# VHH binders against 2-(3-amino-3-carboxypropyl)histidine synthase (dph2), part 28

Target 1, 340 residues: 2-(3-amino-3-carboxypropyl)histidine synthase (dph2), of Methanocaldococcus jannaschii (q57907)
Amino acid sequence: MLFKTIFYQKLQKKVTTLFNLETERVIREIENLNKNNPKVIFQAPEGLKLKVEKEIEKIKQYFKQKNINIEIYLWGNTCFGACDLIDNHVKNLNVDLIIHYGHEKLSYANPEIKTLFIPAYHIFNKDEEEKILNDIKNFIEKHKSGGKKVAIATTIQYKKLLKDFNPSIILGCRGEVKEGDVILFVGTGRFHPLMIAYKYQKEVFIYNPLSKCFDKISEEEINKFIKKRILAISKLLLNKPKKVGVVLSTKKGQCRKRVFDEIIKLLEENDVNYLPILVDNISPDILFYDVDCYIIVACPRIVLDDYILYKKPIYTPEEFKLFLKNSFKYKFDEIKEDDF
Short names: E, the ipSAE of ESMFold2; O, the ipSAE of OpenDDE; V2, 0.75 times the mean of E and O plus 0.25 times the DockQ between their complexes.

## First folded at step 18 (VHH; framework vhh_7n9e_1)

Design v4 (from q5 with S53Q; at its last look DockQ between E and O 0.68; V2 from the best seeds 0.82)
Fold by OpenDDE, look of step 18:
Structure v4 (fold): chain B 340 residues (1-340), chain A 119 residues (1-119)
Amino acid sequence: as target 1 above (340 residues)
Amino acid sequence: DVQLVESGGGLVQAGGSLRLSCAASGFTFSSYAMYWGRQAPGKGREWVSGINQGGYSTAYASSVKGRFTISRDNAKNTLYLQMNNLKPEDTALYYCAREYRQPDWKDYWGQGTQVTVSS
């Protein structure tokens, strides 16, 4: 017991990463397989891959010292979220365990191979933790004094830090936030807070735990975003597509088959020709077909964040529905449990 | 490729001033929040100052508040840290960093510039 503890402590001290990769938990999970020569695959987002590589080395050393053989692989392709599971890709390898970094399990994405999810919580020092928590507390108190209730939303990497605030965790492309008069999004980027602002039509403030700066989603920012997408949709009104590519992702958490079928039905009802396309990863390079535009039945962020990278216009299912209905009331596309 | 290159460090006497620069390339600089950190010998990394993407919101560690000023020029893709009234305890390797985001989780920071404050 003492040797294990010392070894784990030594391993933790060498962690130069900003993220808790829970090395001990991973090791325990592998040990609990009670198999000779277990096969383990490590899957991580792009930014965590090199850090996970280092973890793999540590784990290999641990088992080597115990004279236990393990077969380990690093998944070399994408990991965009808990929606991007690899269990179907590795069925032929008789994998015993998948270690998935950076996310929590989604209710609508169930791996068929045993998968351990490691959230990869951000590691702050004590001073930073104190500052972040105090800043948020002060923000809450300020609004409370004004008779406003603050709802807190965050992403997985900050869940542990913010546990006392009972935050809503934004998972994937779905933004569900608890009730409040104002929303404080604690995290990075502007996509989630923008989406939330539009969805709930409430003031959305941002606290970035890395920069420790407050910000706010402005009406102008919302309008600018919506105008761009409405303009894109309007182009379809001017030039009705003759043929539409309908792209369905095979990723387990993005394979929205019900939505796909709904879209196909709508196209048929409106006498629009279509090309159904199945893909794993959606990228500009693979969409080269002789169609006027694409409907992306996958993560809506593919459209909303990367539409400029594509040679042809791309639309979310909701956006294309707006075109068909001749409506300009924009609706954000979200992955829902019943989409599958 | 994303690059962050710090400059402006050096040896300075207590009470002196330095201005650090961080040249950013390989990404849309104006779209990201940035921050400065430092690492003193034998100590862990500590956050120093942060700035939002537009440059209108800033934050400082208590230890540097009132002495340091963070700014950015988005047209030049450059982050700055004006350090005034430097103290020996400010001696550290200073690095600039970009916020990481989902889904890529890419955390970028520079190699750093050494700041040494003599008593």
Scores: ipSAE 0.913, ipTM 0.974, lowest interface PAE 0.4, mean pLDDT 93
Fold by ESMFold2, look of step 18:
Structure v4 (fold): chain B 340 residues (1-340), chain A 119 residues (1-119)
Amino acid sequence: as target 1 above (340 residues)
Amino acid sequence: DVQLVESGGGLVQAGGSLRLSCAASGFTFSSYAMYWGRQAPGKGREWVSGINQGGYSTAYASSVKGRFTISRDNAKNTLYLQMNNLKPEDTALYYCAREYRQPDWKDYWGQGTQVTVSS
């Protein structure tokens, strides 16, 4: 039917960003398992799941044409980063390989099941690549002629494109950057650049490779953010908590048990009542307990980006330590290798 | 739900002008950088221009610099592209887009508005 054809063509006209899902590499790694019916799970961030669904169909077709049996599953739950390993959730399923998209392996989160990390690099047209690289080169040269060394920080999607600049790769909840007088963050969003600017007390500029605009983080923007968090902490002094929920995520990359134990010890030393809570995924609907506030021992972005969604105030471990010390020298929380 | 709806396309003679609009809904518009892309028949998608969250930083492809002006009205949740001195080579379907971000990677593009420039 004519209208059926028009409807189908309309559904096929989706304009989307292209990412390199490394289909051939995934196929080779599955073949290298040398098993008759390997079990493979695909895991991806929410925004990549539909693209990964299409990759799964390609891979199924490849193995079908080779008369090779394979069990493929898509992990349906949310994946927020490399911290989000699913080993513990699927250990009883005898899984041979996990394909983890959009991240690299973290040094402090070791998978127990063989895991292939696929960065999912952004595919730019050649003209876009040239503009991005030239914009960054010109920025670096301009500052170098003024006596300033530029350190480049970026996120995983742009790592390969920017390899010649020797960039620091921002990994989820950690903002470590190589030495420089000026930092150029190549990426999207303002949270990482703001955190880096505060941590290193350096000028941080932004180059957004999608809009291709330069921007910067100002000291006023930093001060406004810090004052907002200090205000949240100072409200504990006005309304001292009688009972505190202490929440630990069981996700391998977020299960900071040492930090959790430290917080519990501090609460006991200060004679503050508490409820220790274990969760897999932290969300507003599962934190309904009779406490005055929560300390979230997980990825700090949950507190810093999502606090407005929660019915009770939420704090990072570092923020709560500031309350206990009556200190106003703010410190961003971050996930460290020693935290586990 | 996030929606981006383009309008303002049409048929125009070479040397003419058009103003494209992109109405945004379902997200905090002022928090996101935005950009325009275009796709001519039989050609790949081309980045055209971009703008930061506050609207004070802009960028343009060399093929349109000096002729196109990107802007935004954060109070009205609307992105604009003023296109002057149009050429037949500007004939394309024009899309607006919202930047994707870590950690969710959610990518949003409009359905596009057609611009046809006759010689």
Scores: ipSAE 0.825, ipTM 0.953, lowest interface PAE 0.6, mean pLDDT 87
ESMFold2 (binder alone), look of step 18: mean pLDDT 89; pTM 0.904

Design v5 (from t4 with T53E; at its last read DockQ between E and O 0.64; V2 from the best seeds 0.82)
Fold by OpenDDE, fold request of step 22:
Structure v5 (fold): chain B 340 residues (1-340), chain A 119 residues (1-119)
Amino acid sequence: as target 1 above (340 residues)
Amino acid sequence: DVQLVESGGGLVQAGGSLRLSCAASGFTFSSYAMYWGRQAPGKGREWVSGINEGGYSTAYASSVKGRFTISRDNAKNTLYLQMNNLKPEDTALYYCAREYRQPDWRDYWGQGTQVTVSS
């Protein structure tokens, strides 16, 4: 009975990376340091960390083969965006280079340590690229025929693919779109297109480059979102806070000191007691103080996405201002260059 | 933990039909767009079909358009791919995938189910 050992060829799941991590560029940047035993730190969003780990292995192998010693670390904490830089955290480590994945540098967030930003563009095959581009072109032409100009907005992952459309790059903390009668958001999720739809009061269509499906932000969807936040704000009217926690993030791209100062002034003017709190990462577990609510002076998405996770109500600066002004005209909080 | 588990693959003759299922868990299924991909032996990954969160918008690769139908049951957390008029060139490992979003960039796909179409 010849037990044919079915050599399960471990199909090395070539984890075909969906993202271009620009291995060669990273290597070149390290080489260009012209330093013996350079110290390099890799920072990546949560979903990219494992992929980046594999990249690190490749890079290590490359330098090993060249008999070059390098000291490499994977940043084990957050990478929410280009606003979440680690240069201050690693000042004492004499780091030569930081590789930051998934984002582009922000004008108002300047690392003090040399940082290479790798946008991690999504890798599409030729057929997918063609389909996506054609779908978008057709969409544009359809609207143009109707006398409407389409503005294209996207996220960083698809910037390269959509280069010819001159897209606006949307961030979680800011949505700026070029002029158009209609906006086509090319990306995933619904937060960005919803935010843009409300901000610009224009029709916002969605094209998801992964599913290849078209969609649209509805008025109902917008209203539902706004109503939820207005309701949250209205609770303050019913129960005026006696003491407010004002939380300022120390992250370079989120440390909106001017906004913080403005909020403090408003609280003082309105005779509201407050507790100023400085933190790096904002999470539910660190907000346990004896206050009635929190104003989060950081990324607005902390409030907008995660408010349900917190035991006490949390508000964006703009939301709290609405309360103070007794206004119900909702305004999305955005990070601006002048906030710092 | 997010899990995607494909089923329904098998051996079928050319012109035959299969229905694939993808059972999703560990996330709010109805909030995410989903898609099917496939990988034939010796070939790269190929996008096959996609569907939006609500299931009312769908898309297909040109190679499968008119033959395949993507659908979803959000109440059952299940994605489907009805494959009709199968061809030998459809032979591949079929996998379901969830869209990734910012800021987490988490992409998920299943282990896949093998579809083999004989001539």
Scores: ipSAE 0.928, ipTM 0.978, lowest interface PAE 0.4, mean pLDDT 93
Fold by ESMFold2, last read:
Structure v5 (fold): chain B 340 residues (1-340), chain A 119 residues (1-119)
Amino acid sequence: as target 1 above (340 residues)
Amino acid sequence: DVQLVESGGGLVQAGGSLRLSCAASGFTFSSYAMYWGRQAPGKGREWVSGINEGGYSTAYASSVKGRFTISRDNAKNTLYLQMNNLKPEDTALYYCAREYRQPDWRDYWGQGTQVTVSS
């Protein structure tokens, strides 16, 4: 028994989360190009890249066995979401197909190069998925018995598992939820449930399908977050900015040009000097200009998650508008179709 | 550099107890839900227990409920699994994990600590 135990230990592979990368579907789409030596780029979020590297090896082997020539590349830069399309970066490479993992196509971000979106659904074993579904079912029944309808919200990787609950799929930049008296967010992290709780003024519970724990967004949590952002806006009220950097992301799904133009107009109307800045990837190290603050016209989470990393205060377009109105009625910024 | 290091495994008689520890570093431990999994020889992976960021919400697989207790000490960046009334079927490599999040999907798993329960 000891020998077999030691033997199994030496044979065990590093444990990792399993995601459905839809290998057969990817292969089929490459074959359907009907091109000699097609050029394909694989794009994935940072945490999926090592899994996609292994996926690429499987696909290479498949085509090698078929004696079909194929040119495959992995996009090495970060992919933050469906809004992060690489068309402009690779047009001169005559790319035939882009495989974009971890997301679904956005209605307002149209790729110019043929792109296959692979959601990369989380693969739970049977016992896990039964527990998750039963936990959620019991939660819904408990609230139904109390006269309350539960609306389910989740993120892309759990969409398939939860299909029978008719979930709202939450995007990082927008939190739209179907009708309900109570909201259950099925997913990880507290930002989305907090934003939803504030936006809809409803109870928001959390079910984490990884830990399988229930939780609830508290009033204290909401107030703490909002207070931090109101304090940031208050700094502008106490010491009006002399010069503002206005940053527009060039990523197709974040290039909110209409919002950018609106902010510029507001700055001009209020006689505030500004520097318009175009950036592909927004980060603290590239914002070193002589301004009092920045307005970040991109995905709102860049400001809300990372503001402490920047040397100067950064604000969303909605936050800057609140400053101009001398308002403390906080409004979350969200990407809308009309922003482009 | 995120690290999860399990310890506390070993050989134990049926009916005995062990306490597993998972030392975490390289991230804000108190901001993440954590969980334990196990893999017995020749078997698939099994989720064992989970705990939320603050440590006040826990969950257990039916096979261990009432016998195992998950806990965490956020001041010491350590996750625990107290295992009581151990059975031979609890023999497995036990590993701790940090939840993945959007947008980067990074998941982290320890290398595991072996628990062997003799009849």
Scores: ipSAE 0.837, ipTM 0.950, lowest interface PAE 0.7, mean pLDDT 88
ESMFold2, look of step 18: ipSAE 0.822; ipTM 0.946
ESMFold2 (binder alone), look of step 18: mean pLDDT 89; pTM 0.905
OpenDDE, look of step 18: ipSAE 0.918; ipTM 0.976
ESMFold2, look of step 20: ipSAE 0.832; ipTM 0.950
ESMFold2 (binder alone), look of step 20: mean pLDDT 86; pTM 0.869
OpenDDE, look of step 20: ipSAE 0.907; ipTM 0.975
ESMFold2, look of step 21: ipSAE 0.828; ipTM 0.948
ESMFold2 (binder alone), look of step 21: mean pLDDT 85; pTM 0.855
OpenDDE, look of step 21: ipSAE 0.926; ipTM 0.976
ESMFold2, fold request of step 22: ipSAE 0.818, 0.830, 0.827; ipTM 0.948, 0.950, 0.948
ESMFold2 (binder alone), fold request of step 22: mean pLDDT 89, 89, 89; pTM 0.900, 0.899, 0.903
OpenDDE, fold request of step 22: ipSAE 0.925, 0.925; ipTM 0.977, 0.977
ESMFold2, last read: ipSAE 0.802, 0.816; ipTM 0.940, 0.946
ESMFold2 (binder alone), last read: mean pLDDT 89, 89, 89; pTM 0.898, 0.899, 0.899
OpenDDE, last read: ipSAE 0.925, 0.925, 0.926; ipTM 0.977, 0.977, 0.977

Design v6 (from q5 with S53Y Y108S; at its last look DockQ between E and O 0.75; V2 from the best seeds 0.82)
Fold by ESMFold2, look of step 18:
Structure v6 (fold): chain B 340 residues (1-340), chain A 119 residues (1-119)
Amino acid sequence: as target 1 above (340 residues)
Amino acid sequence: DVQLVESGGGLVQAGGSLRLSCAASGFTFSSYAMYWGRQAPGKGREWVSGINYGGYSTAYASSVKGRFTISRDNAKNTLYLQMNNLKPEDTALYYCAREYRQPDWKDSWGQGTQVTVSS
């Protein structure tokens, strides 16, 4: 019948999903709580939320069929990364388990509530997988024949696909790359390869597993960006600030209190007035104070990607230290375990 | 929010040509890599071709290499697929897609345009 035909076609369009949400593992972990009416919160990046809504419905039906009581909630606010641990937001709700999609646990941010991290690995068709792996193997062999060792860097969603290449996984704003003569970033967007290129001050090649195109971050691109940031720092040298806003993020993965205290000490030692500001989510609309500039003690991506959106100049802690030392040897800011 | 609208599909005889277009809106088109996929009835999705943000790097599935050409016009926010020497095996619903990125993981796909190649 026509009605059945329409349902069949719609179901076939839903057969493929881009990401493995590991439904069975989530169900098993909830069952292993061995608790009557456990309370579980699901957390995901914005682009995964509708897919996770569908996962929640499947999980609800599983437990309903087994006559097992469970309280399930979706965290409705924005999740920007693994640094967005929601423990403090829900501590009075007696939550038993948080399911955190799209990320891996950060070594420097420990949840106080039991949290299951589901990486949501990208699912490629067989033909795509073969092409991606062959493209990368050919790149490696080309450089090996020239005596060069290739270091692979990637993001969490491709970790499983690339396991045999022993890749460095770029987590949060920390870009450690294993040794190699050539760096190949496997992933999308230019932020992570730029971050790596700035940190190591050398070219980074790119392979995009979705478009399956090669590209690179050239030395000229690196130098152009560094020059732009050095010019921003030089503005402080020419017109020393009278008052500085110092912004600390309270997110567990970004709350770099030791760095914040160091910056405050430096401001006091140099007789610069300041306003210490605590925020959860940093955005242009909440920074409206009477200061000459802001120092953003949080994820460096906020300054490096978004500085043009702010009404006042914003700087990383490392950039401000360069100003105080009258130094032009640019140092990329990143989150480290010692910062907390 | 993000919209991708394909056009240019139709019925063609084997050996013929078609030019597909994908009109993009709701995002900065020139900053994203794009790709084409296709799906025949009762079959899974198949990657066809990809292009980087600037349009100077392209890639093709083996089944279409030499016959299809991907391109983009960043001033017009439009992605193209020139399809030459079409074969019955190319019959499918063709859709354009935008890469997802960290941190939002937002993928975007058009609804597609039908290409039917007769023997």
Scores: ipSAE 0.783, ipTM 0.943, lowest interface PAE 0.7, mean pLDDT 86
Fold by OpenDDE, look of step 18:
Structure v6 (fold): chain B 340 residues (1-340), chain A 119 residues (1-119)
Amino acid sequence: as target 1 above (340 residues)
Amino acid sequence: DVQLVESGGGLVQAGGSLRLSCAASGFTFSSYAMYWGRQAPGKGREWVSGINYGGYSTAYASSVKGRFTISRDNAKNTLYLQMNNLKPEDTALYYCAREYRQPDWKDSWGQGTQVTVSS
């Protein structure tokens, strides 16, 4: 009875990194500091933190082998985007360099500490790349044959892969897309495609590069979303708020002070009492004040994605403006360069 | 915590069939696109099949097209892969995976289930 010891080769979960973390580039940037014992902080989105931790170990080993001392920290708090910079939080630590993963620099969010942005491009094998590119090409050709121009939009992860299509890059809550009759969003999730569909009033198709599936934003989906938000706004019309919390984020890329001031002015003009609140991170647990609702002057997605998590109604600045103007023409809130 | 647990793998003869399942928990399953991948011995990970959040859009690698069928039951939080007419070259560790999204970038995949096809 030859007990075939099924050597369950513990397939060492070779954490095959799905993302290019550009290790060599990071190392070079640190070396270029030309400083003894440089202090470097690594910042990454939640899903990249463990991968970045491994990267830090590699980097530490590299410098150790060179007999170079380096002081490294992993940022343990949030990284929601390039709008969520940590330079102000670490100002007292005399940091020499910040490595920021998963995003590109925003024009309206300037770190005061030298920051290297690593886009963390998705790594596809050759077969997947070929499939993705062919699928998109075929999609474009199909529409072209019908006399329609396709505009391509994508997120940072796929920018490099799609370079030949000259895509619009969706950054944060900004949905700017080049001209076309039809829009193809290449990416994951449905928030950006939905926003784009409503904003441009064009057909928006989706290609998910992970599942390799095509999809489309339907009118029904748009209407459902808008109806929910209009309903929320309508509640204010039925019961005018007596006191409103106005929440301003201190995050550089979300600290929309001009918008905040505009909202305050509108509230005063309409004799609505308000509580101005400053916060770094906005969450349900920190909004417990005796107000009827909150206006969130930060990333619009806090309201649009997470409104159900809050005990009191929360609104974007644009949504609350609709209430004050007694308008039902919904407008998506977006962060703009002139908001600051 | 996001969990994906694959099952249904095993030893099968060439031409045989298997049905893989992936039980999902810790997230709103019905809101996410899912996909199957596999890794053969000594080879890298390869994409096998994908399905959108609603289950009405599917895609397949050329090597499995016409033989494999991906499906999902959102009420049961389960992803499936029906594999027919299996070939020795299909031998691999099969894993299910969830799409990652911004802003969290949270990718997730299971530990996998072994499929071995004998000649």
Scores: ipSAE 0.911, ipTM 0.974, lowest interface PAE 0.4, mean pLDDT 93
ESMFold2 (binder alone), look of step 18: mean pLDDT 82; pTM 0.832

## First folded at step 19 (VHH; framework vhh_7n9e_1)

Design w1 (at its last look DockQ between E and O 0.11; V2 from the best seeds 0.00; counts 0 for: pae O 4.4 > 2, placed apart)
Fold by ESMFold2, look of step 19:
Structure w1 (fold): chain B 340 residues (1-340), chain A 121 residues (1-121)
Amino acid sequence: as target 1 above (340 residues)
Amino acid sequence: DVQLVESGGGLVQAGGSLRLSCAASGFTFSSYAMYWGRQAPGKGREWVSGINSGGYSTAYASSVKGRFTISRDNAKNTLYLQMNNLKPEDTALYYCAREYRQPDWKDFDYWGQGTQVTVSS
């Protein structure tokens, strides 16, 4: 009997899904197209692609059972966010519907092909939800007793869980947080809480809903990160560039044309030669030009997360402005609606 | 290439102790928060204990608090769960797990294959 017990446990593990992919909603939207053999593209970030592959198989089986033909594709390229709209890439395919996982629609990036956004909220069981919510409530009460208001920030995966705390939802390219004396970031990873701590000059605590542990962003972490970028800018000051590549992403949510034009104007005002470059996807392999460095006018995380992968130094527009001002007061670049 | 390999499970009498290990490879172990989960027959997955990347902040499910201790050795890339005063209710397949990194979805969530713990009366 032990073999049967172990086999059942392994089978149960494989069918468990941590994220709500809203299968029934996706099916209903496809059915509502009322088209013979509709063309549907599924788009997902890297961390969800294998789960979405399984989701596609479920949906294929549903429509096969109903004797309905459907043409399904998985978008194979990485999806970096809601700003990564694929409309122009698939224009020739007469696509009826795009299913975009892991994000919500951005106000400044409007899809031209019908697009369904599926946030992929993290599923917690009742006991886990109770622990998470109680941990957060106790944290808030502890600080309230000390006279401090706690502002809650989180990411899309936990938005539904934390709805009663009225959280600020942190986007990958923007860190806007509501008023508070102390900030509690509910999520994983340390970049956004670090950026928020620096931007607002406030204490930032972390509650990780997976480990269910509290943590805090230290001044040492902040200083280490900022020093690294200031040193990169200082090296540019010491060896002024003769020619700069200025890269603009054509993705609707990253095509910060106004910022691009500002940078070009500044380069011209300072007699710095430049090469204006348009790209769709920014990657190390496509930036091979004879320039001393690049200014990346796109999502700032490209520079801050991936700079080591590039053959030439890369900078955000805000970092370039610091170079021109000979300034040591670092400012994080963020995507804003006025950038377009 | 991420791998999590649990060991240290087995059959033990109620009141006994076991120490589970989770050997990690294929990623920078010291940069990730980790946690233990378990699944008993006929029950859903249950979170057991978690630990932050530095190892100084820990958390426990109420059912195991005071009996279980989570720890990590970042030099050995190993996560541990010391289980004392074991009860038949602790019988389950125990998994170690790594957090996914957010919000950019660059990483997958990963679990090990698990190690069986059976507590007899």
Scores: ipSAE 0.602, ipTM 0.880, lowest interface PAE 1.9, mean pLDDT 86
Fold by OpenDDE, look of step 19:
Structure w1 (fold): chain B 340 residues (1-340), chain A 121 residues (1-121)
Amino acid sequence: as target 1 above (340 residues)
Amino acid sequence: DVQLVESGGGLVQAGGSLRLSCAASGFTFSSYAMYWGRQAPGKGREWVSGINSGGYSTAYASSVKGRFTISRDNAKNTLYLQMNNLKPEDTALYYCAREYRQPDWKDFDYWGQGTQVTVSS
């Protein structure tokens, strides 16, 4: 009895979330250039790059069929957000248009090259949309019956879906939410809801539109996160840094020059030696200098999410300020318009 | 190519324990936050637990908090889920997933094939 080992080729199902790449809009924008042989660069976050590759193929075919010549490139480096624009990198190529996927334009990050932002809205079927909307409606009604106003916050991917709820859109590293007694964050991540919960000191619930499940940011979770960062800061008290690397990103949406200058001034006032460092992309590999720690003047999430990857301690500007002030009242670092 | 391979699932009695593993390859494992999700029969996928790239920050669904523990060994490119005090409602196909993040949103770009966990009453 030959036990046919059915080798179930477990096909690794790439859970490919479907995003609206607005093909027609992109094509129209290219056509509107009214240029012979326009040069167009496509920029996308890593999760969308393969989809964008396919999109480029479609677009190429479209123009080929129309006997229109177009020069197209896919940006091969990382894209961390709308704060990470490539216009300065491609100035020498005479680019006519950049297509930027997955984000909305930031008010404090202006490309010098014409850039079309495609938010890449999540695509849901009608049943899914209905379920999501009903779940949120029910949540709102439940709290309303208890005399509580619910504020909705979400990310750009769900802006269109949730338009009727007038949601606050969390862009970049800023967490601004409209007034409410309770906040419902609609999205997949926990960083933003955690930050919002701490910032506003309100109950923050989470609805994941993919799983269609509700969750809540607990005080314990907040405390755990804050405790870890406070511990990191406390290490500076135990071993005062003799020399500090101050790293400023040149990315348009992260080049917080005013914050940088403020930090430098504070270091000088406290007689702390420092090394100013300019970089485009901040990574562990490029920070190998003879300093005791680094202050990262860029996206705060570089510190908050990736601090463990660095050999030396890294701090947000706000965290380092806490050390200098001998305060343990934690404050989340956020990118503000006035930082530039 | 990015690969995630789950293992460690099986049949267990209520109150029992299992330890799941997810072997990662094809990418710098230590640079990514990783998650466990599960899908019960007739239900949608839900997240169970997450861990940041360095392994110092963890999150849990309310339904598994206090019972499950996520961990990782970056040197071995492996993600773990210790499941204690298992309940019949924990019966599901368990997946590991890689998270990619943007400043303003997060998503999952790769999922494993899953390992079946069945908890009998």
Scores: ipSAE 0.031, ipTM 0.410, lowest interface PAE 4.4, mean pLDDT 88
ESMFold2 (binder alone), look of step 19: mean pLDDT 82; pTM 0.828

